VH-VL binders against q8wyp3r787to878. Designs and how they scored, part 4

Target 1, 92 residues: q8wyp3r787to878
Amino acid sequence: FQNYLRVAFQEVNSGCTGKTLLVRPYITTEDVCQICAEKFKVGDPEEYSLFLFVDETWQQLAEDTYPQKIKAELHSRPQPHIFHFVYKRIKN

## First folded at step 18 (VH-VL)

Design n01
Fold by OpenDDE, fold request of step 24:
Structure n01 (fold): chain C 92 residues (1-92), chain A 118 residues (1-118), chain B 108 residues (1-108)
Amino acid sequence: as target 1 above (92 residues)
Amino acid sequence: QVQLVQSGSELKKPGASVKVSCKASGYTFTKYAMNWVRQAPGQGLEWMGWINTNTGNPTYAQGFTGRFVFSLDTSVSTASLQISSLKAEDTAVYYCARYRPYYGMDVWGQGTTVTVSS
Amino acid sequence: SYVLTQPPSVSVAPGKTARITCGGNNIGWKSVYWYQQKPGQAPVLVIYYDKNRPSGIPERFSGSNSGNTATLTISGVEAGDEADYYCQVWDTSSHHWVFGGGTKLTVL
């Protein structure tokens, strides 16, 4: 597995900015969120989560999941779809 | 609605060939790979392989090379499985199943029973 | 080749909780999918990517995956849940989808 993960930061009415994170293969979503909170200077990280955008759908990733696992799997398909990891506010 | 409709049951003699079709509707056929899964009577699910519905490039699972051929007719959103030189052990229900990345095999055909008997 | 191990059968009384396990080496690093198959019917996806439910699947179906074991949990089991359940993973080494042997869930 590659030691990088591209994550986009999405803010309301602010667009998206992306960063490439250097992370270990088994990093958890929780850890990725912490890194994102620091890098994007988010003051209320408890209101944010990591989402997967794939095939026109949004999937909130649980804290104990592995984004690198998701990435690796999606890249190993015969017809891979464009996907994005997005750090954004949780919508209730 | 998204669905896969397979061709009807087949009864064949050993050595014959059979072609099972799987027609997709309700979505863009070429967007998702198509799987083929075999289930012998009273047995579990067995992945046969899948085909890239955009390029037509097939990938066959171990044990399903040679006599098994995946093909496409994209003009009618149809995937096909051809089995040549049929054997008694080929008797099974054959399923086509759409693979949606991340979501798995989310849509299945109703299955096609192929019976090979002398 | 990668092997998934399921118990051949699980029995549960109505209203109780059924747990169907799927064992595999380091399966926690694989995405586990679960399929339900009733007699004479095609399989139906009930869990994708370890613990997610497709639309239409009751909340009483849940999944977990950690270490060497994935588990499909069905709470408040109903008669209609009687079926065969298969786990599935992608084997990155062989580039194969691998199914477990299936578990027959009997509702007593």
Scores: ipSAE 0.841, ipTM 0.952, lowest interface PAE 0.6, mean pLDDT 96
Fold by ESMFold2, fold request of step 24:
Structure n01 (fold): chain C 92 residues (1-92), chain A 118 residues (1-118), chain B 108 residues (1-108)
Amino acid sequence: as target 1 above (92 residues)
Amino acid sequence: QVQLVQSGSELKKPGASVKVSCKASGYTFTKYAMNWVRQAPGQGLEWMGWINTNTGNPTYAQGFTGRFVFSLDTSVSTASLQISSLKAEDTAVYYCARYRPYYGMDVWGQGTTVTVSS
Amino acid sequence: SYVLTQPPSVSVAPGKTARITCGGNNIGWKSVYWYQQKPGQAPVLVIYYDKNRPSGIPERFSGSNSGNTATLTISGVEAGDEADYYCQVWDTSSHHWVFGGGTKLTVL
């Protein structure tokens, strides 16, 4: 069974869409951003980043973090909450 | 303001029981797991386990599955730790700490000192 | 049964950099939390998810995690940083939180 990562794309003028990415366990946030720029057809990828929305807060994920690790830990920890990975503009 | 306030220090004899309470305020009590952490005199932090605050289901760390009982009174936003058949080695400071998803144990009670002395 | 190993103590002169290590098998694939505990006080979270600072924690606190070692780094150490420091991870296989044994930072 292949790993996947659901990522929402959020744009101030176009709403929100999402895609499920086929992703290896060790993929970095930097690599996910590169894939997202391609899959969501973004012309200015340097103005976007991957964010985690968790417990009603936003966290910009550093390029050297591992979204699959974060996902696995958040799912396994006590009293888990809904969270989302969101590809969005850094200054929104 | 998010706060955990614990009951006062206890001096007990071996064989007695003690109940440490932890009252939460400033947040939805049943939304976040409550952890218990022990610190014996001059020693480090030792995770004792946690309780699911919406189901009441506890999980105990290895070594804490006997005389230690976690419980809740959600009507007053309170978690409790009961220690029965107290032994001298139970002398410690006991902390409650909430787990906030992603952020960790971000709020701690002030600690309750339990002293078991013959 | 996951084990975290910390040195019992570290001494650093004021204004210098303290490095407190936390050893664990493949800890680089886990997310590390750090807590500061001053004498007579409850622990305070100072680092979450390897390197993030909670609001109110000075920028001179930083963290790293790779391979078998996580490190808490405190630059420009002040007397007020004297405390015990604990690393912590979630062990996904046991569904338990695990603390390291703690490190006493002495500022001399």
Scores: ipSAE 0.682, ipTM 0.910, lowest interface PAE 1.3, mean pLDDT 92
Fold by OpenDDE, look of step 18:
Structure n01 (fold): chain C 92 residues (1-92), chain A 118 residues (1-118), chain B 108 residues (1-108)
Amino acid sequence: as target 1 above (92 residues)
Amino acid sequence: QVQLVQSGSELKKPGASVKVSCKASGYTFTKYAMNWVRQAPGQGLEWMGWINTNTGNPTYAQGFTGRFVFSLDTSVSTASLQISSLKAEDTAVYYCARYRPYYGMDVWGQGTTVTVSS
Amino acid sequence: SYVLTQPPSVSVAPGKTARITCGGNNIGWKSVYWYQQKPGQAPVLVIYYDKNRPSGIPERFSGSNSGNTATLTISGVEAGDEADYYCQVWDTSSHHWVFGGGTKLTVL
């Protein structure tokens, strides 16, 4: 596993900005969210989560999942699709 | 709406060849890789390999090189499996299955029974 | 080659909880898929990426994966759940999909 993860920050009024996070291979989604909250200066992190956008679908990642695991496997496919990790607000 | 429809059952003699087809509908055929899975009578699932439906590049699992050939006809959204020099041990149900990234083999054909008998 | 180990059979009474295990070296760092196959039918995906259910799969089906063991859990087992269940992982070393040997679930 590579020690980086690209995460996009999606805000309703400001669009989407991306950052490359230096993270360990075994980092959890919860930990990634904490890093995102700090880097994107989110004041209410409890309202945000990490989502996977792949094949025109959104998947909210549980806190105990491993984004680096997802990334590694998706990149290893012979016919890969573009995917994104997106830090955004949880829908009410 | 999304489905894979395979060709009918085959009865062949040893040494003959068979071609199993898998026609896709309800989605963009070239968007997802197509898998082939073998299941001998009373046995488990065995991955044979897959083919890139965009490039046509096949990848064969160990034990499925040589006599097994994956091919495409994108004009009719069809993947095919050809088995040459058939042996009795090739008797099995053969499945095609779409691979959707992250979501796995989410759509399967109904299977094609190939029987090799003298 | 990477190997997945499943018990050949599991029996459970109706209404009880069935647990089908899938053993593999460091399987917790692989994404596990589960398939259900009834007699004379094609396999059906019931769990993807360790613990996610496809649309149409009852909430009674759940998955977990950690360490060297992945588990498919079926709560409130019904007669219709009687089937063979297969786990599956991608082996990044050999670039192969690998199936477990399958588990026959019998509803008593």
Scores: ipSAE 0.820, ipTM 0.947, lowest interface PAE 0.7, mean pLDDT 95
Fold by OpenDDE, look of step 20:
Structure n01 (fold): chain C 92 residues (1-92), chain A 118 residues (1-118), chain B 108 residues (1-108)
Amino acid sequence: as target 1 above (92 residues)
Amino acid sequence: QVQLVQSGSELKKPGASVKVSCKASGYTFTKYAMNWVRQAPGQGLEWMGWINTNTGNPTYAQGFTGRFVFSLDTSVSTASLQISSLKAEDTAVYYCARYRPYYGMDVWGQGTTVTVSS
Amino acid sequence: SYVLTQPPSVSVAPGKTARITCGGNNIGWKSVYWYQQKPGQAPVLVIYYDKNRPSGIPERFSGSNSGNTATLTISGVEAGDEADYYCQVWDTSSHHWVFGGGTKLTVL
């Protein structure tokens, strides 16, 4: 696994900005969210989560999942698809 | 509405060839790779390989090189498996299955029974 | 080659919980998929990426994956759950999809 993870920060009124996080291969979604909260200066991190956007679908990632595992496997497919990790507000 | 429909059962003699077709509908055919899976009678699932439906580039699993050929007809959203020089051990049900990234082989054909007997 | 090991058969009484294991070296770092196959039918995806259920799959079906073992759990087993179940992973080394040997679930 690579020691980086690209995460986009999505806000309804400010668009989307991305950051490359230096993270260990076995980092959890919970840990990534914490890093994102700090990097993007989010004041209410409890209202945010990490989402995977793939194949026109949104998947909220459970805190105990491994984004690096997801990235590694998606990159290894013969027919590549664009995917994004997005830190955004949880829909109510 | 997304489905894969395969061609009918085949009865062949050893040494003959067979072509199994898999027609896709309800989605963009060239968007997802197509898998082929073999299941001999009373046995488990065996991955044969897959084909890139955009480029047409096939990848064959070990043991499925040579006599097995994956092909496409994108004009009719159809993937095909051709088996040449058929052997008795080729007797099996053959499945096509769409691979959707992250979601796995989420759509399967109904299977095609190929029987090779003298 | 990467190998997935499943018990050949599991038996469970109706209403009870069935657990089907899938063993593999460091399988916890692979994404595990589970398929259900009833007699004369094509396989049906029941779990994707370790623990996610496709639409239409009952909540009775759940998956877990850690260490060297992935597990498909079927709670409140019904007669209709009788089938063969296969685990599957992608082997990055060989660039192969690998199926387990399958487990026949019998509802007593």
Scores: ipSAE 0.819, ipTM 0.946, lowest interface PAE 0.7, mean pLDDT 95
Fold by ESMFold2, fold request of step 24:
Order: sequence, then C-alpha cells, then structure tokens
Structure n01 (fold): chain C 92 residues (1-92), chain A 118 residues (1-118), chain B 108 residues (1-108)
Amino acid sequence: as target 1 above (92 residues)
Amino acid sequence: QVQLVQSGSELKKPGASVKVSCKASGYTFTKYAMNWVRQAPGQGLEWMGWINTNTGNPTYAQGFTGRFVFSLDTSVSTASLQISSLKAEDTAVYYCARYRPYYGMDVWGQGTTVTVSS
Amino acid sequence: SYVLTQPPSVSVAPGKTARITCGGNNIGWKSVYWYQQKPGQAPVLVIYYDKNRPSGIPERFSGSNSGNTATLTISGVEAGDEADYYCQVWDTSSHHWVFGGGTKLTVL
C-alpha cells in the first residue's frame, strides 16, 4: 500500500509548483528531499530542505523525521488546521 | 501574552456540583481546541477530553462521559468544566490546556483544586 | 486503549545525564511530547514532535523516539530539573491524547 504526499516547491524566481509524490509510509524527510530534488529539477539540492507550514509558522524538518506520520497525526488531531509541506531553500 | 487563567479553589460536599472556568487571553480563542486534564492527589496527569472552541462540540475520554460537561462562552473567551453529583474521588487539580497544531499543549492554566469532603 | 509506560522514578547526580523512557507499542510511529511538572505547578511543554524544543527550553533537553521506546534525555542535570516528567502521544485510533504515568526525577 503506497501513500501520497503533496509537496509545494517554493522558489523566488520560478514561482510555486506543487506535486503529489507516491511514497512509502515510513519515508524519511531526507528521502523526500531527494525525490523533490529530482522531481523539481533542482541543481543545488544541498541548499534545500523540506519545511512544514502550520499555524502560520515554519518548521524545518530534520532529515530523520517522517512526513507521513506528521500528516496523519495533524489530520486526526482536534480542531485541525490547514498545513503544507514545502520544499524550499534553507536560507529563504 | 498568551495566558489561561482558571477560577479559584473549591471546597464542596458530596452530591454538590462545581464549575471550573478557564479564561483565555492573548490569542484567538476559537482557533484552538481546549483540553481538560485531571490530576488526583499524588497521581499523574489524566486527559479528560477536549472541546472544539469554534463549534462547541466536546469529546470526552473514557470514564468522563457522565458527570463531566465541557462548555464555552466565546463572548468572554472562557471554557468551563462542570462536575455534577460530586464524589470524594473527584478531589483533584483540574487543568485547562490549549492544543496548538503541531506544537502540542503549549499553554496551561494554573490549575484549580477541587476538594470534595464530607 | 493505547498505554504508555514510564519508570516511576530516576535518580541522577548533578552534572550527569538523566534518561527517562516512555514505552509503547510502535511508539516510533507516533509523535511524542514531554512535559515537566514541578511540585505545585502546572505542566510545562519541554519537547514536541519527538525532539523539538519550545522557545526557552535549554539545549540540554533532548528527545528521541524509535521502535517501542521514546526517551527524554537531560544532560548536565541541575537541581532545578528535579520534577515529574510525562510523555504524551495522540492515539489516532481512539482520537484520544494519552499520558504516561510520569517519572519523578531526583537530583542527588
């Protein structure tokens, strides 16, 4: 059973693009970043990371975290908010 | 400053009722769920349930589906816990705590001690 | 329903490292929160989502979570760290928050 993860790509000079990735349930943030670098055709992947935008804040996700776990928990918890996973430059 | 301020300690007889209030300030009250947590003397934390502060819909943990009622007054940013038919076993400190998505129960009230004694 | 198990107490000498465990079936697939409670006070969130610290929590507080065990680690333990510590998860099947039984940290 495959799972899906919606990831927005944020780049100042190219706009915002989103893709739905087919991922394993226990995929790490590190592996998601690798897929994103390929799918969004990023030339300098070491300058990017996966971020969570939730409750008007940004959280850079550590490479050993599990985005699918975060997604499942946030959707099921009380009074859920809209959140986004965003592949973007670390400094920006 | 984000703050939850609870009503003062209560001394009650068995069979009475009590209402514990939790007044929020410094944030949009209806944006975050409010939790209630019980701590009996010398015991650990026990989640009682939560209330959706936008809709007023409560959810009660197992064991809290009877005499315990969560309610809101959004005009004064206040959540309340009412306990009816008080028993000695209801003697505890009762906390309110907001849930902030992703960040957890990040703000707690100071606690309200309810003592039920004959 | 889902159960979290903590040791009732842990004793650590000042300046040493305290490790407080939280056991649960497949807890590594849940995100763990840790709360500190000093006597007569409300709990304070010290770790969210396994290993993140809220603002104001010292770097010597850290967390880990894998398999069936989550661990709160406090390095360089100080007398001011003496408190009860609770782990917590959200149980997606019951839609309930679950607390562990608490661990009393004593600094000797």
Scores: ipSAE 0.676, ipTM 0.909, lowest interface PAE 1.3, mean pLDDT 92

Design n01
Fold by OpenDDE, fold request of step 24:
Structure n01 (fold): chain C 92 residues (1-92), chain A 118 residues (1-118), chain B 108 residues (1-108)
Amino acid sequence: as target 1 above (92 residues)
Amino acid sequence: QVQLVQSGSELKKPGASVKVSCKASGYTFTKYAMNWVRQAPGQGLEWMGWINTNTGNPTYAQGFTGRFVFSLDTSVSTASLQISSLKAEDTAVYYCARYRPYYGMDVWGQGTTVTVSS
Amino acid sequence: SYVLTQPPSVSVAPGKTARITCGGNNIGWKSVYWYQQKPGQAPVLVIYYDKNRPSGIPERFSGSNSGNTATLTISGVEAGDEADYYCQVWDTSSHHWVFGGGTKLTVL
C-alpha cells in the first residue's frame, strides 16, 4: 500500500477541500492530526480530531491508533465499503 | 432486530452430504460478507472462509477446499454451507457470522450441530 | 501461517481483574477482535479493533494492543464472565482470519 492518506476537512462531502497526506504506516492518529492541523491551517487544533466515517457511523479515532492500518485492512475485505477519514471539530 | 438463524441439527452417515442454512434478517443481506466458522467438540473456533454476499464469490480457508461449498439465495437472504462426502472429523458446530467492516464478526448464528456417525 | 497464542486458562476471583493475553508477531500492527463464548452458546463480539466495545458490552471489558501482545482486560469480574475468550486477527499474507486457541476464564 502507498503511504498516502486521503483526509477530508470538516465533512465527508467536502468537495475539493480534502487533502492527500503522506502518512507512513506506523504514524499515529495523534501525529496525523498534527499534519492535518498544519495542512488545513486550523487555529485551534486542540478542538479537532480525526474521525473515521464508515457504514453510516462516525468513529473518533484514539490518538494511539494507526490510520494506515485501518485503511489497509478496510481495503483488504471482500466487500469493500466506502469509508472516509475526516479531520473535523469535536462536538461539545 | 439483526439476527442470523441457522437450520437445525443434522445427523449424517459418512459419505453423505449436508447443507446448513443461515437466514439473515434485520439488515441488508447483500451488504456484508458472510463467514463460516467451525468448532469441533471441545476445540476452538476455526475460520472456514467467507462469501461475498453481493457477487456470490466464495473464499475458502486452507483445509476447507473441495468438499465445502458456500452458496447464496439472496431472494430469501440466506447463506448456505454444503459439505459433501462427510467424514467423522466433520462432526462439529458450524456457525455463520456476518462481517461488518471495521466492526468484525458482530452477528453470529446460533450454530448448527452436524454429527457424522456410522 | 500467522499464529495467535493465548494461555489455555486464566483464573480470577470475583471482583478482581482478569487479563487475557493474545500473542502474535507484530500484532500491534493488526486489528484485534475479541469474542466471548459461553458454554453451549455462539460467540459474542466483545472488542473490535483493539479497544472498542460494541453497544451492550459492559465498560468492564477493555482491550489494548501493542508490540507483540494484545490484552483483553475484564475488571470487576463477575460469575457471568466465565467463558472462553478468543482473539482474532486478519492475516494479510494468507488472507485468512486467524483465531487464537482460546482462553478459559474461570471465576473462582
Scores: ipSAE 0.821, ipTM 0.947, lowest interface PAE 0.6, mean pLDDT 95
Fold by ESMFold2, fold request of step 24:
Structure n01 (fold): chain C 92 residues (1-92), chain A 118 residues (1-118), chain B 108 residues (1-108)
Amino acid sequence: as target 1 above (92 residues)
Amino acid sequence: QVQLVQSGSELKKPGASVKVSCKASGYTFTKYAMNWVRQAPGQGLEWMGWINTNTGNPTYAQGFTGRFVFSLDTSVSTASLQISSLKAEDTAVYYCARYRPYYGMDVWGQGTTVTVSS
Amino acid sequence: SYVLTQPPSVSVAPGKTARITCGGNNIGWKSVYWYQQKPGQAPVLVIYYDKNRPSGIPERFSGSNSGNTATLTISGVEAGDEADYYCQVWDTSSHHWVFGGGTKLTVL
């Protein structure tokens, strides 16, 4: 029944930390960002976004995407790779 | 440059066998699943299945669980499709395509035409 | 088995916008990939995960996916866009890739 999403928080000088969020299956990236801003106590949430790190690349996730759907698809597809959801500052 | 190069076209008689090869270069072959896709003359793309390039374990789509065999030779970064007991309906272009997690089938071989005729 | 339905053909005047649809039951809850195939050539990925473009694909190509319909949109259509276009999804329940039947885009 329980739905979990592991999100790493990346900050300039604090290293990476992570939290496992209890979320609904249809949670949007926008909603995850809101939760992350609160949980990681970020003062300037507009400067952050949720990213997917997969196959040595970064993909900024649009606000209307569904991280739980992405997670489920990536786990079920052929020869899966380790991937991470990362809440971090938007570069450039 | 990431590339998949397939073996040349084949002309075969019914009942024979054919082996289509797909050689990868420019990336770590064993990191990405290799897919096989069939396209009969004038028709659309049809997914045949895939092979795990690290373990060699194949998965076949429905309708391809018989005469079709996927295999690997990792020493030369090559995936192969063998079709036995060839029938006229096997006449098609056969593509290999790697699946890159999240990104899809991002690199395709040039295709190998197999023609089965008496 | 999951089925994707595409119109067999679409015609668009140069410079106009082409919209190629891909119908599927609850396709909005699947992630859609689009491939372009020109005559005698292998397919080329043009859209992944509904709306993302691989490097080198012009911004004229965009995608959307909602409800029972995914759409590939090509704005400012050029003669070089004439090709067959295929949608594709991963069917999580069967663990199979599924292609649509393809749509021939003609620029007239």
Scores: ipSAE 0.691, ipTM 0.913, lowest interface PAE 1.3, mean pLDDT 92
Fold by ESMFold2, look of step 18:
Structure n01 (fold): chain C 92 residues (1-92), chain A 118 residues (1-118), chain B 108 residues (1-108)
Amino acid sequence: as target 1 above (92 residues)
Amino acid sequence: QVQLVQSGSELKKPGASVKVSCKASGYTFTKYAMNWVRQAPGQGLEWMGWINTNTGNPTYAQGFTGRFVFSLDTSVSTASLQISSLKAEDTAVYYCARYRPYYGMDVWGQGTTVTVSS
Amino acid sequence: SYVLTQPPSVSVAPGKTARITCGGNNIGWKSVYWYQQKPGQAPVLVIYYDKNRPSGIPERFSGSNSGNTATLTISGVEAGDEADYYCQVWDTSSHHWVFGGGTKLTVL
């Protein structure tokens, strides 16, 4: 399993930045959101979530999911696409 | 708007060959892998494999590495399944299904019935 | 050769809740898809990645996955829900899709 997860931070008024997180393979989406809230210094973390951007769609990841599992499955499945994990506001 | 339209049903004798076509419309054909799924009469779904529609490279499930050939004609957005040396046990409905990343097999063809009978 | 096990049949009264199970070794570490197939028709995706519904699938369809069991739950069952239901996973080690054997849901 990989020990890193690339996460972009997307904010409407300030653009997009990315960080590579050093995380365990089975970290939950909830735990990733907690790390992101601290690293990106958001003041209202309850308004943010981790999203998967894949095939021109946004999917909000439930807190009990495993981003590294999703990453591994998407990489191994046929004809893989570019995808991104994005920490962003739930409603905008 | 996204559709997979398969060729018509076939009645064949043992030892013959058949080619099932699957024509895609409403999306960029070469972006999504095409799967083939078999369903024998009264039985469940059986994944046969997939083909990379960008490179043309097939992957066959165990048990489908001999007489089954996946191919493409990207100029007409068509995937094909050829079955050679047909056996009675090949009697089934054959489906094509698009794999959409994350979503799975989100669009299916209507199925093509192949009947192999003496 | 990853195996998914489904009960062959489930019966439920109209308006009640149907639960269709999909057993697999450590299936909770896999992402589960569910397909509905009515007689003479192609399968239709009803759940992806354990619990997400495609557009057009009513919210009375839901899914869960933990341990060795994934479950498709259909609340408020209607006669139109009579169908065969298949679970499916991607087996990362073999690079194969695997279907369960299917469950026939009857609405009695």
Scores: ipSAE 0.684, ipTM 0.912, lowest interface PAE 1.3, mean pLDDT 92

